# VH-VL binders against Pyroglutamyl-peptidase 1 (Pgpep1): the designs that were tried, part 15

Target 1, 209 residues: Pyroglutamyl-peptidase 1 (Pgpep1), of Rattus norvegicus (Rat) (q76ic5)
Amino acid sequence: MEQPRKAVVVTGFGPFGEHAVNASWIAVQELEKLGLGDSVDLHVYEIPVEYQTVQRLIPALWEKHSPQLVVHVGVSGMATTVTLEKCGHNKGYKGLDNCRFCPGSQCCVEDGPESIDSIIDMDAVCKRVTTLGLDVSVTISQDAGRYLCDFTYYTSLYRGRGRSAFVHVPPLGKPYNADQLGRALRAIIEEMLGVLEQAEGDISCCHQL
Key: E = the ipSAE of ESMFold2; O = the ipSAE of OpenDDE; V2 = 0.75 times the mean of E and O plus 0.25 times the DockQ between their complexes.

## First folded at step 4 (VH-VL)

Design ua19 (from u02 with heavy chain D31E N52K Q53P Y103F G106A, light chain S94N; framework fv_durvalumab)
Fold by ESMFold2-Fast, scan of step 4:
Structure ua19 (fold): chain C 209 residues (1-209), chain A 120 residues (1-120), chain B 108 residues (1-108)
Amino acid sequence: as target 1 above (209 residues)
Amino acid sequence: EVQLVESGGGLVQPGGSLRLSCAASGFTFSEYWMSWVRQAPGKGLEWVANIKPDGSEKYYVDSVKGRFTISRDNAKNSLYLQMNSLRAEDTAVYYCARELDYFGRAFDYWGQGTLVTVSS
Amino acid sequence: EIVLTQSPGTLSLSPGERATLSCRASQSVSSSYLAWYQQKPGQAPRLLIYDASSRATGIPDRFSGSGSGTDFTLTISRLEPEDFAVYYCQQYGNSPYTFGQGTKVEIK
């Protein structure tokens, strides 16, 4: 069982709508600079706000890296806290993406479950991160919306059998800067790995080292 | 060594059909996304379609949607492009191309191309 | 779709000179998923650079790529006779995949 390095994939989104600079991708790049320690092989990706690209790329990330965890980061213009999303939804995708397309069936996976919960206990993660005393507030949600964030989350939950997470960040400077968001993502992902490994009976190297 | 060999091109009248084939060798064909890229005489390159390693997902440029169908036979290491309702603007050399890895990235290997001419 | 515009359309240079080719995208290319290809008359394109700056297997180190977002550059530090060809940029960061119109590098 002793495995020196685990793969973790983290994604952020490219520009869309009023977000010429997407806070999620900026936050992920800050995370990349920090790393997740030498026991984790961190892979970061910028995902365009496009349904068809998400359907191609997200399953490919799971196949290529066989990751322990895939974390998707998206920006919410209405958010003022960093939010952990508990589940993704299969239907209701009516909004047009950056290529002016939307799914024909308005669903993510034909004949898939209506919703899929992350296997990660987000309440436990939120509590652990909060006790670390970071200068960033972390909250919980059960609805990531019905656009690319939720679509991406559901795609990943379906392919990864629930072994995925979605984190919403507020726009840069409202109120957190890029450095704060990067540090918050690192702490959140470290706690996610700890909760996953504890549930599987494994010792979390990210918690110990 | 990696080899991609196209066939099936030729002269066809507007409204006609052609099926292009690409024979792959020198790599595990079933592990790669594959694309068709075309080039009209004296013009630049245009991506046409691609297909997931297991054949479950297919993507097309808008100009060929509903007319062209990409498919693959992993047991035969072959990629296909069924072209229906051909138009003069479809006249081009059609290249079979391998995407760099499972992610569907840049085209690291290309066939030599097969010419499709749509004219009366 | 993302439109890629290459400049100049034609670049006339002598062997030994430096070539700098530009590729501009109409909007940001995600993950810097941009490639450069070389094509000679009657031949299939050859991959030179992928992911904006990674050199493909077997490509000489005189070829280099740089850039991100909307502005990308291919540089050939010292042109060799075999480098006179048409060069295409291509993005695969956003659907559909698109190519630039090409830059012809020709002998002065």
Scores: ipSAE 0.006, ipTM 0.535, lowest interface PAE 10.5, mean pLDDT 87

Design ua20 (from u02 with heavy chain W33Y N50Y Y102W, light chain S95W; framework fv_durvalumab)
Fold by ESMFold2-Fast, scan of step 4:
Structure ua20 (fold): chain C 209 residues (1-209), chain A 120 residues (1-120), chain B 108 residues (1-108)
Amino acid sequence: as target 1 above (209 residues)
Amino acid sequence: EVQLVESGGGLVQPGGSLRLSCAASGFTFSDYYMSWVRQAPGKGLEWVAYINQDGSEKYYVDSVKGRFTISRDNAKNSLYLQMNSLRAEDTAVYYCARELDWYGRGFDYWGQGTLVTVSS
Amino acid sequence: EIVLTQSPGTLSLSPGERATLSCRASQSVSSSYLAWYQQKPGQAPRLLIYDASSRATGIPDRFSGSGSGTDFTLTISRLEPEDFAVYYCQQYGSWPYTFGQGTKVEIK
């Protein structure tokens, strides 16, 4: 039986390095408890910090759900704000993952574009979220790094033709707690959906990727 | 009824080649990831190779990389394992296995296995 | 690669008894992507549990899985004659997929 609601997929990452509890997955679980309202069918997934697993799972999520939007959440130990990432990059992946694996070509997609911008106007999303008066600061970035966060983002941007977003969160309690992060993700994703609906003219951007 | 039927096993000499086939029926074959898993006589299970729905992604255990090739023909509902440069250590029952749902959560259906014996 | 170690190697029990099988991973298994299989002599393995605790279709309620991270358990609450078999755990959280060495549940 077909569901009339639009699908949104949100992912967080599992444990890695100093993050025995990954703030991104905790934030996504808090979002799952809140939901995105009756019009949205929300699917959440915990993704291992592993290049080959990302290559398998992310395309599968796009195929399984045919989502309107896929949002990936990752933790940044250097972050003190919730950060919206504007683009992913295809090259420069030299860091070893949890399996001590690194792509031999150091790239995400062979012969793919060097970078892919999200079709979502992150500046507009940031302004809208800021007007809501949340206890959480939201900023924007153009460089998600060259590790699993950026690799996951680029994979999703490529497969979804720009209909993806990446959100970096700081570690739990530095300074936001789990509840605050979940509420911030809900607000961010709701505003992302609103901006996408208004961006009818941006459909041509997907064909340029 | 979901069925996976394997064929192509047999006795081969070291350095020889075999092609294993797995005929799938009772489900939409093109929707599923598939794997080959082997089991040496009296030993445990060892995953060998993986293929996604359209064959664009393939992964292998290190011991068979460069020697084995996994492939599929969705029009014929068939999975294959081309085994070259066979070694005595490749002696095992080879199982065709379907991975549960879209992103591979374990193997929900298995063939009955086909025995490959590499000896002179 | 993640190495899965199963214990004990052999469980000698009588029908009606509870069986508890352990699977320990050398590294954390992401998203609890761990499955349990039953294999009888001369037969293909049968999926029992996936995602650490989800029972596969058609599997009786007496089988249950639990655990996360590096420690996982398969429990058979009340052994039936047909449950005497070898049991394997398998992780699919990272490449390559790996299996434990197996635990044999045999009649005492």
Scores: ipSAE 0.006, ipTM 0.512, lowest interface PAE 12.6, mean pLDDT 86

Design ua21 (from u02 with heavy chain L100V R105W, light chain S31N S95T; framework fv_durvalumab; at its last look DockQ between E and O 0.04; V2 from the best seeds 0.00; counts 0 for: pae E 14.6 > 2, off the site)
Fold by ESMFold2, look of step 5:
Structure ua21 (fold): chain C 209 residues (1-209), chain A 120 residues (1-120), chain B 108 residues (1-108)
Amino acid sequence: as target 1 above (209 residues)
Amino acid sequence: EVQLVESGGGLVQPGGSLRLSCAASGFTFSDYWMSWVRQAPGKGLEWVANINQDGSEKYYVDSVKGRFTISRDNAKNSLYLQMNSLRAEDTAVYYCAREVDYYGWGFDYWGQGTLVTVSS
Amino acid sequence: EIVLTQSPGTLSLSPGERATLSCRASQSVSNSYLAWYQQKPGQAPRLLIYDASSRATGIPDRFSGSGSGTDFTLTISRLEPEDFAVYYCQQYGSTPYTFGQGTKVEIK
């Protein structure tokens, strides 16, 4: 009898503004081609840049897959590194989406916490990935902005009790191509799973009776 | 190619009015916050006002509140600054600038500016 | 309102030298939303650095930014002839957005 495979959900964003080809979705597609090994059941989704769709879809993905980890990937147009985001923020959403909508409350969750930290130790992930010697630079941030990236991240953190991560990637070819970004995502997510598995082990050990 | 082109500057007496325009092209204008930034001759930069995507939110520096009104017409890809009760200290080159919230870029594209001179 | 104070007012250097420009805020700048711009006479400003430390597209790697909270720095590791200009810092962490008064980098 074999252990069931771990479910992991990874999302990228669809077209927005001047990003007719969104690097985040391309990178996620490259990740899908590579896979995360035989022990992981990887599910990928392209998320439209729409608040109402995010509000419906993200909780549904948590329900459908009961995933061990949900990773959201977004593009940062002026960045030159891959960035791991440590937390999501509830309020400040003033930008209109592709449907020309923004939440009337300007927040992700009514009466929710101001911010939610991921349970994933992003400093540990960044350190481990950097020491692997990848040809992609990885950095850390505490602010994913106040638009669909941060909105999606907070919603996912809230629904998944912190078992979510957000990764910003630079635009394709500036400086990394699709293959480099896909391999970087695989390495990052593998380290996130390792750190998360260690956290689960610590919890189980401490709560055993 | 993103382009911002200001117009409507000129010479006006104190107490007069002018309306500045900024024609935008090369991007989806209605997706962006827009700002006016001014620079007095030989001096530094001063942010004046901004406006959100649908024009429902507007912010101003204190020195122009009640005198200047920012507006936009997304069907015409145009940003406006109505300037009333002009004073000598309003003399400046006025720049139209694109503001990007998502990436935290500050003002990534600027026009070349239009000169407003308030003098007797 | 956050007041940004740049120092020095003028920096006289030769090509090839390192330039270090300072920007101090009267209170903490939220999320390190601080940008640096270059401006030459008769031209619009050009974005160099955003979010305190990220280089804008097409900006050479001799330009770097650092800092957080109230203290920010622009460094030009090796001045080129085209780098002699006025440099402004600007915060966009809260309205009203504010600029520093500028630092002029000129040929010694």
Scores: ipSAE 0.000, ipTM 0.447, lowest interface PAE 14.6, mean pLDDT 85
Fold by OpenDDE, look of step 5:
Structure ua21 (fold): chain C 209 residues (1-209), chain A 120 residues (1-120), chain B 108 residues (1-108)
Amino acid sequence: as target 1 above (209 residues)
Amino acid sequence: EVQLVESGGGLVQPGGSLRLSCAASGFTFSDYWMSWVRQAPGKGLEWVANINQDGSEKYYVDSVKGRFTISRDNAKNSLYLQMNSLRAEDTAVYYCAREVDYYGWGFDYWGQGTLVTVSS
Amino acid sequence: EIVLTQSPGTLSLSPGERATLSCRASQSVSNSYLAWYQQKPGQAPRLLIYDASSRATGIPDRFSGSGSGTDFTLTISRLEPEDFAVYYCQQYGSTPYTFGQGTKVEIK
């Protein structure tokens, strides 16, 4: 009996402001072309830069797919490396989205924790990916900002009990092209899945003792 | 069974006001985003407004901004559309629609609609 | 706003024939943010397809949705008498939500 494929959801953001093309979505599309292997059921989504959409879509994606992992990808105009975010924050969302909207409470989840850490050991992922010798540099961050990226990340961390990741990518061509970013995402996500499997295995072994 | 029943439609003069209601049953009303969609006679569908579960978020099509107000009373399982400063172009059948979450997006349930006619 | 243009305006076919309806967006719509509706005279619209290609509950398998980016298609593999109606596409990837102008499928 073919083991049921485990679902992984990956999102990128759509256009915002004067940017008709969002590097995060382009990177995710390249990832989709590459795939994550035959054992992974990959679902990709473009998310508009809208708080309303994020509030509805992200929980819906968790419910719909029951994914083992949700990875969100965003662009950082100041980034020169692919950045793995370790932590999402609940408050401080003041910036207006593409619909000229922001949460009145400036909060993602009412009465939610101030911050949530991913259960993924991002340091381990970063180290492993770096060892692969890709032509893309990977770094770690503790703060994804206080806009749609962090809002999205926190939402998934909250809904998925930490089984989420956020990856910031530089703008296209600065310094990496679409193919490089796609390959980087694939490598990163594969390592993330590996780390998660190891963690689950360790827990299972401890409970059998 | 999920049911949506609109009411409050009728004939009104330009510049007048009307309040539409939608009574919901057969599901947990407070769990869903709700929309109003209208259809002018012999024309296509136009999304008008929507509201989130607790009413903290409301969105409108540009043509009705400042004139229409969407609201809800979850205790009464009711959706409302207050329409002020009505214009001839607002003449339409107005539908209450449930926005489906989790298992897909779109409008999965519709009321029968209520006709609003704006005419002198 | 995203403008959806449906084609053709009217499609005249006989029962048993294949119907192909097009919906073109003025800008890219995420593959998962497109729905199709059927509307019969005097009735409210009925959801057929969501997420571009997923059939709603109770919808026969002769209905199928496909497409991505700016081009989407609704296909009725074999028209039944009850399928003659107006069909609308709709995007929900960005507010305001917008509908196509509709395609009327009529009996030849």
Scores: ipSAE 0.013, ipTM 0.560, lowest interface PAE 8.3, mean pLDDT 91
Fold by ESMFold2-Fast, scan of step 4:
Structure ua21 (fold): chain C 209 residues (1-209), chain A 120 residues (1-120), chain B 108 residues (1-108)
Amino acid sequence: as target 1 above (209 residues)
Amino acid sequence: EVQLVESGGGLVQPGGSLRLSCAASGFTFSDYWMSWVRQAPGKGLEWVANINQDGSEKYYVDSVKGRFTISRDNAKNSLYLQMNSLRAEDTAVYYCAREVDYYGWGFDYWGQGTLVTVSS
Amino acid sequence: EIVLTQSPGTLSLSPGERATLSCRASQSVSNSYLAWYQQKPGQAPRLLIYDASSRATGIPDRFSGSGSGTDFTLTISRLEPEDFAVYYCQQYGSTPYTFGQGTKVEIK
């Protein structure tokens, strides 16, 4: 009686603007070194800060891996905590990417919903991670901005029917080092999987009744 | 079997216009991003433009931006490249190529190509 | 844009020999999203390898790819007469997609 392995995809971003080294990709590489245990097939990807690449790569990752969860990690220059984002937004993408492009009509998905919430209870995840006593502070947000972070999140929420998460990390060393960020991501993702499994078990039980 | 067949190439004078077509068969055309890739005589390959499944997103290499327009007609399983203000350096064999959305493979199928010659 | 530099420009080899072709990127190719193509005179390119090391459907196992980051290699373990062609590397990790200038594998 063994459970099948779960596929989890985690992405971080490449360099852009003043971030010659992107803390998100560093954090994801640290997570890869730690792993998510024997029950999870972890796949990590570096995403260029490019709308076209996101439009192609993110749907491809959903189809290729059929993952139970996709987690995107991005850096926020203003952040001082690790932040869990609750939702992505379809419109307002006016900023030019690394290739000087921005999407037509400034939207992620033509005729898509204005916003999509993650099916993951981020409040529950935040409380569980805080209880673990990590040396990293975790907070919650409802607005990932209107650039590649939110664009990527919305794309994944749309294609994965809400089975995605976005985590903002502060710049490396302000205040957390690479090891701290990797350990925080591992704890966050493990708690996300726990919350998802519990919610899916509850739904199945209610259906049977 | 997947097939891509280009047409519309020929001799055109500098400053002229030409429209290329690509007829697709053997797959669900509307499910794929499509590209145009060109190759100048004796030179290497150069990506020119691509277009998403429904035609709402289009991207171009800088050298053709503002002069070339990529489009598609999913009801006719056809891809197009409208080329305006043609220059001698646009002389090339133009290939229609299918991009694999789900695997990130680059170009898994190519047409045989159509020759465009820009000369007086 | 990422510039791909292939070396050598020409390899002169005999059937049965091993061919090793290099492709170097000006910056890291994310996720090893690098493909190799074969092109014979008068023909369209043919996909050989994708994701740096995965063989495309129908490609013989004498073709193999390796590498990551900025340095990639295509190896043909034992050249067959039909393998004499021009080979191109291409990255799709960043926009615009770019190709190397090609390596010609010619019969000695």
Scores: ipSAE 0.251, ipTM 0.746, lowest interface PAE 5.0, mean pLDDT 88
ESMFold2 (binder alone), look of step 5: mean pLDDT 92; pTM 0.943

Design ua22 (framework fv_durvalumab)
Fold by ESMFold2-Fast, scan of step 4:
Parts: structure tokens; C-alpha cells; sequence
Structure ua22 (fold): chain C 209 residues (1-209), chain A 121 residues (1-121), chain B 108 residues (1-108)
């Protein structure tokens, strides 16, 4: 029998502030056109830049798809590279969202851990993707900011026990176009899955008795 | 008040079967992942199995795969562990533990008092 | 599987003293998914610390957790008579979930 396809959920954000067109959602739509091959059942979602929507929708996506991996994509106006975020943070959310709401106590989860790391080895992913020779620079970060990007990442890391990733992209054309970002996301997610599969193989090899 | 009460333990011969139950009260049972953790006499803690909120996902430690089945009945607020093909090394106190909710990973924040399973020839 | 190694195996101290318990992981563990438990003879384990440093509800402030990566510590600032027990660390970020072997804190 054929192995069941792995579910992977990828999200991008809708418009906000200076971003009438959000590069993250455009990049995710380009990824959807490319796909992730025969072994992956890819589900893509546009997420409004709204704290309350994120609090409701992100846990629901985890429940609906029971995904192997959830990747969130957000735009950073200050970014000039595609950036892999290592962790999310529970506190410091002072910025108002598109509905002019911000969380009371400025936290994502009451009494939650201060920060949550992704289980994915982002350093390994970054090295693998860089070795592929894409015309897109990929870097790593430990601080996704304290707005909807980090809030969404933390929510997903919390619900999915660290089985989530966040990728920041620069605005369209500064310097990468939509096609470049879509190809970069495909490569990044493929390498993330490879790193996860290798880690699972290492566990099996060390502990099969 | 959160309570977890295990039952079903006892003395059984190698190759035999037992079904453990855990009755939960004082919280919304269907919101939580649940685990079974065991402890052999004089030894440390060993995680055995867990189950998600609706029972669609189940995970087991390798030594019990194919022999033990975790299940739940949310209408009855109950967690179960069906243990088949029991071995001497399965002798332990079995604890029911509340694990991950929809909004929190707080380790195993509540445990039952345990039920003793003795596999003896 | 991630192996957790606790040290010392036994810690002999008097009431009022500070206890420092170590938990070392065979590979990196996210601090978000490291917990500490207390177990007294004949009793179920009790959650003390989750997420490496967050104190569980009802746990006295003399208990604190710290650490990241592969090295984690549980500290009891001033031992009370009721604190003499076995302590276990646990990681729950990677399947299978694993526990350390335990550190027994006993009266000197």
C-alpha cells in the first residue's frame, strides 16, 4: 500500500498598514501553484491581521488537518532577505491590529511559557537552502517582532508543540519578485520536511532494539 | 476540583490481558490530551501512550506498540488502556495524567493515584 | 529518543539548606517543553515546574527552574521537611516523551 500523504498547512497574511498587497500572501499563492510534490497534501490560508482571528483560527487549523508541519509567512518592511524565525514570544503585544484591538496584559497565552522554540533546526535548514544556490538570500532570526507575526507564531508553536515555523519575506520587488519568493518557500519547506524526516530516522536508528 | 481516578489493575499471568480505566472530573475532559505513565517497583517514570482531544491521534512507546491500545469516551469523561500480551516487564503502577489542552502545554499538571498491574508467572 | 540524565543521584541535605538538582539532555530540548515533578513514597508525581521556569499553580516560591538547550536546573532555596522526595525532569517536546532517572533528596 501507498503511504498516506503528509499534511502541511501554510499561511500568509492579508493587507495591513502600508501593505495594501501583503507579500506573504502573494508568496504563499505562488507556492500553492508550485505544490510540494506527491507526498505532501498542501493547505494554504490567508489570515487577517487580527489577534482575535488568529486566536480562533490557528488552533482550528491544527485540529482540522493534524498537520506534520505548519508554516506561517509574514512580511517585514525592514527585511531584505528571507528570514527563518527560531522562536515565538508570549508577551509584548502593544500594537493595535486592523480592528484596533490589542490583547489585554499584552500577552498571547495567559500563564504560558515566556518563549517557545520551533523543533525544526533552522540553522540546518538555512545551510541546506543556501547550498541549493537559489538567487534568494536566506538568514535566521530569534525575534519575529511583537506584532501579529510573532503572535501567530507563538500561538501555533503552543498549539502544535513546537512543530511550526515562521518565515519573514521582504516586500515584493525589494528585492525579490513573487516567483522568487514562491520558489524560496518551496525550497525552505522541502528542506524543513527533510530535516524533520532525518531527525525521525535518527531516533529510529538509535532506539530500535 | 480536578480529579483522575484509575481502576482495573490487578494480578495477571504473562500473556494475559487487562483493561485500565481513568475517570475524569472537574474539568472539560474533551479539551485535553491524556497520557498513561507507568512506574515499575523501585524504578523511575516511563511514558506509555497518549491520545488527543477527539481520539483521532494516538502515540505509544515502542515497547507496547501492537500490544496496548489507548482510547477515550468523552461522553463518559473516561480514558482507557487495553493491555494485551502482558509481560513481566509491564509490572508497574499505571498513572492517568492530564497533558496538553487547546491553549496550554503545562506538562502533566494532574495525575491520578495510580493502579497497580502485576504480571507474574 | 532524548535521554535525560539527572545528577546527583542522591542529595543528602538538612532542612534550611539550598538544593540544586541538574538535568542534562542528550540533545537540545526546547525550554518550553521541560518540566520538573516531585514524588513522595506511595504518592503520584506532582508537577512543580513547566516550560523550564514556570511554577505550577500552588507550588511554593522556594521552587525555581532555570536552564536552556541541554542543561536545566531545579533549585529549592530553603528545604522544608516536606521537600524530601524524589524529583524527576521530563521533556515533552519530542516523541517519545522521556523522564530523567530521578534525584532523591534525603535528610542528612
Amino acid sequence: as target 1 above (209 residues)
Amino acid sequence: EVQLVESGGGLVQPGGSLRLSCAASGFTFSDYWMSWVRQAPGKGLEWVANINQDGSEKYYVDSVKGRFTISRDNAKNSLYLQMNSLRAEDTAVYYCARELDYYGDRGFDYWGQGTLVTVSS
Amino acid sequence: EIVLTQSPGTLSLSPGERATLSCRASQRVSSSYLAWYQQKPGQAPRLLIYGASSRATGIPDRFSGSGSGTDFTLTISRLEPEDFAVYYCQQYGSSPYTFGQGTKVEIK
Scores: ipSAE 0.006, ipTM 0.453, lowest interface PAE 13.3, mean pLDDT 86

Design ua23 (framework fv_durvalumab)
Fold by ESMFold2-Fast, scan of step 4:
Structure ua23 (fold): chain C 209 residues (1-209), chain A 119 residues (1-119), chain B 108 residues (1-108)
Amino acid sequence: as target 1 above (209 residues)
Amino acid sequence: EVQLVESGGGLVQPGGSLRLSCAASGFTFSDYWMSWVRQAPGKGLEWVANINQDGSEKYYVDSVKGRFTISRDNAKNSLYLQMNSLRAEDTAVYYCARELDYYEAFDYWGQGTLVTVSS
Amino acid sequence: EIVLTQSPGTLSLSPGERATLSCRASQSVSSSYLAWYQQKPGQAPRLLIYDASSRATGIPDRFSGSGSGTDFTLTISRLEPEDFAVYYCQQYGRSPYTFGQGTKVEIK
């Protein structure tokens, strides 16, 4: 009996500020071309850099696809490596989005936890990806900032009960091109699924829809 | 102006097959998720299936899984619903509908095509 | 699946009166992904409201939506002759997308 295909949702961001072309969305489109193999139903989305849109769209993606994993990709102008983010934070959102809006409470979820960790062992993922010998450097962070990247991550971590990941990519050509970023995302997500499946192997009991 | 035009409905016997088509115009068809929604005579609306922009994702209501297949041809701006093993309870007007961007509400509908499954 | 229950089943009113239609969900609708449609006999449904309270393009401001969680309302502030129709609510917060059974607004 073959295992049913797993749903994986991956998002990148649209243009904002100095990023007329957002490296995250370009990287996600390159990932889409490569795919994640025949056992995974990959769904990719471009997310506007808007708090209110994120608050509506991200929960909808979780409910539409009932995904095994949701990965968000964002660009960091200060990054020179591909970075795996371990957690999202609920407070400190003071920056105005593309609609010149920011949350009045400066928080993502009222009465939510101050921070939420991904259930994915990012240290294990980083080691596995590094062992593959890619021409892309992968590092780890515990602070995705206090703008749309962290806001999106926290929203997804809250809705998916920790079953989410966030990956920061550097701007295109500084130093990685689109093809390199797409290959790096594929490797990272494949290793994330492997780590997640291994961790869940001994607790399996529920039939999945 | 956005327009959706369904065709292919008709009378069919239980166990038979039918293929519905929807011709889209007035917008970039390949940028939108598309759905089929049906309405049995005198009853309410029921979502049946949807398909993403490039046709790689398809979702169905449980009652039609394995019997109906949604597909699209972006070069022809057309949406299809292949219906097999039809049952009396599949009798309905079938609407082609466009999903509104990120909201998944249906902002434009065709006029519908009637499918009658009867002896 | 989320079951949507509309009430009343039939609302008999005169032109110029206010119509208030209810839609209740069997469980919470995430992110208020709730839409309202109008359908006239022999015609396709027309989108009125999405995201619980956002008016669709071309919809008159006499139509308004409100609510969140499990309790949603469509209000028509002053009925015009063309507003006598069947109204459906729809949730798209969870698969499968589901519709209410409809409320018929008819002339008294």
Scores: ipSAE 0.005, ipTM 0.441, lowest interface PAE 14.7, mean pLDDT 86

Design ua24 (framework fv_durvalumab)
Fold by ESMFold2-Fast, scan of step 4:
Structure ua24 (fold): chain C 209 residues (1-209), chain A 121 residues (1-121), chain B 108 residues (1-108)
Amino acid sequence: as target 1 above (209 residues)
Amino acid sequence: EVQLVESGGGLVQPGGSLRLSCAASGFTFSDYWMSWVRQAPGKGLEWVANINQDGKYKYYVDSVKGRFTISRDNAKNSLYLQMNSLRAEDTAVYYCARELDYYSGYPFDYWGQGTLVTVSS
Amino acid sequence: EIVLTQSPGTLSLSPGERATLSCRASQSVSSSYLAWYQQKPGQAPRLLIYDASSRATGIPDRFSGSGSGTDFTLTISRLEPEDFAVYYCQQYGSWPYTFGQGTKVEIK
């Protein structure tokens, strides 16, 4: 009957470049106001756009919370839809961060796999969210770019053995407002948790997972 | 090794249409954002349109929005620009260029040779 | 959109001299979001510098880039005959991507 409360960590990014207000952090704060219901312990964090901070903080969040799922949210200035990212990549990080730092090896994890897929079936999540009839378009991508978004995603996928997701949001008002983005994130994360539970071989009459 | 080869340019009347193609080789085409950049005779460079890796995101300068359509066929390693309702001010050499998205730190690292589009009566 | 203004419009110099080209943005650009290109008549542009200061593959070390915020510079330490060309800066930090109007480096 009663399932143990799940820990879910959700992050958004602080300001960088022309994003004096980062839509991802605003969306995550709206999600925090809504919550994920009584069965989920939601922990939200604002992450500086800094490679070294990500390398330290993201593994620490996994250690601290032992979460069932970590979702990272980032803004894409080129996006007009909310995008679910399927995988992270280990190489090609040449852009300077807010501290003007760039990894010397231009890779996220030395000797790590070239790419890591999320264990979450993003196609299934996208279909489920779309059938809810939200006024927000949700799409799929296989490339989160080669900056802090992908770097953060790969770090989390590596540390959490694929138990992570990345969601790109468009800039505020282009076309979605903060409330719409918060509601979309809630729906997306709820469906991600549902897909994960099904993947674990749930039987509808079973009382313990 | 990395090559981008444009084709499809030519002379057209105002109001006419042209389809430009760019054949890519020597790299994994599906991993890259691709752009079209044009240059009017004797003038500077102007970005026209780009398309992400899987073709889901497409962006255009306002002057061509609704008239031009960018597309790609990853199975054929090809990028396209469908140009409709052409105007004299669209006269330019059109370059195919490779990029990653703007967070990546890769700008236009490879360019094709360009194809000339002339719109005149 | 970010407007990039290059100065001077034309630099008349002799081989062996130092060339300093300016690119100023109408609003702040991250230093990692600016590139420099060289273009010779009848040819496609060639990437020289990306992320404000990183030299592209195969580009001689006499080319260097610097700057951040709104002020960026391309320096050619000792001009070679093949360096006389038009140079463009470009930002990719925000959409739409924009180019400067170009600086022509011509032989004196």
Scores: ipSAE 0.000, ipTM 0.441, lowest interface PAE 15.5, mean pLDDT 85

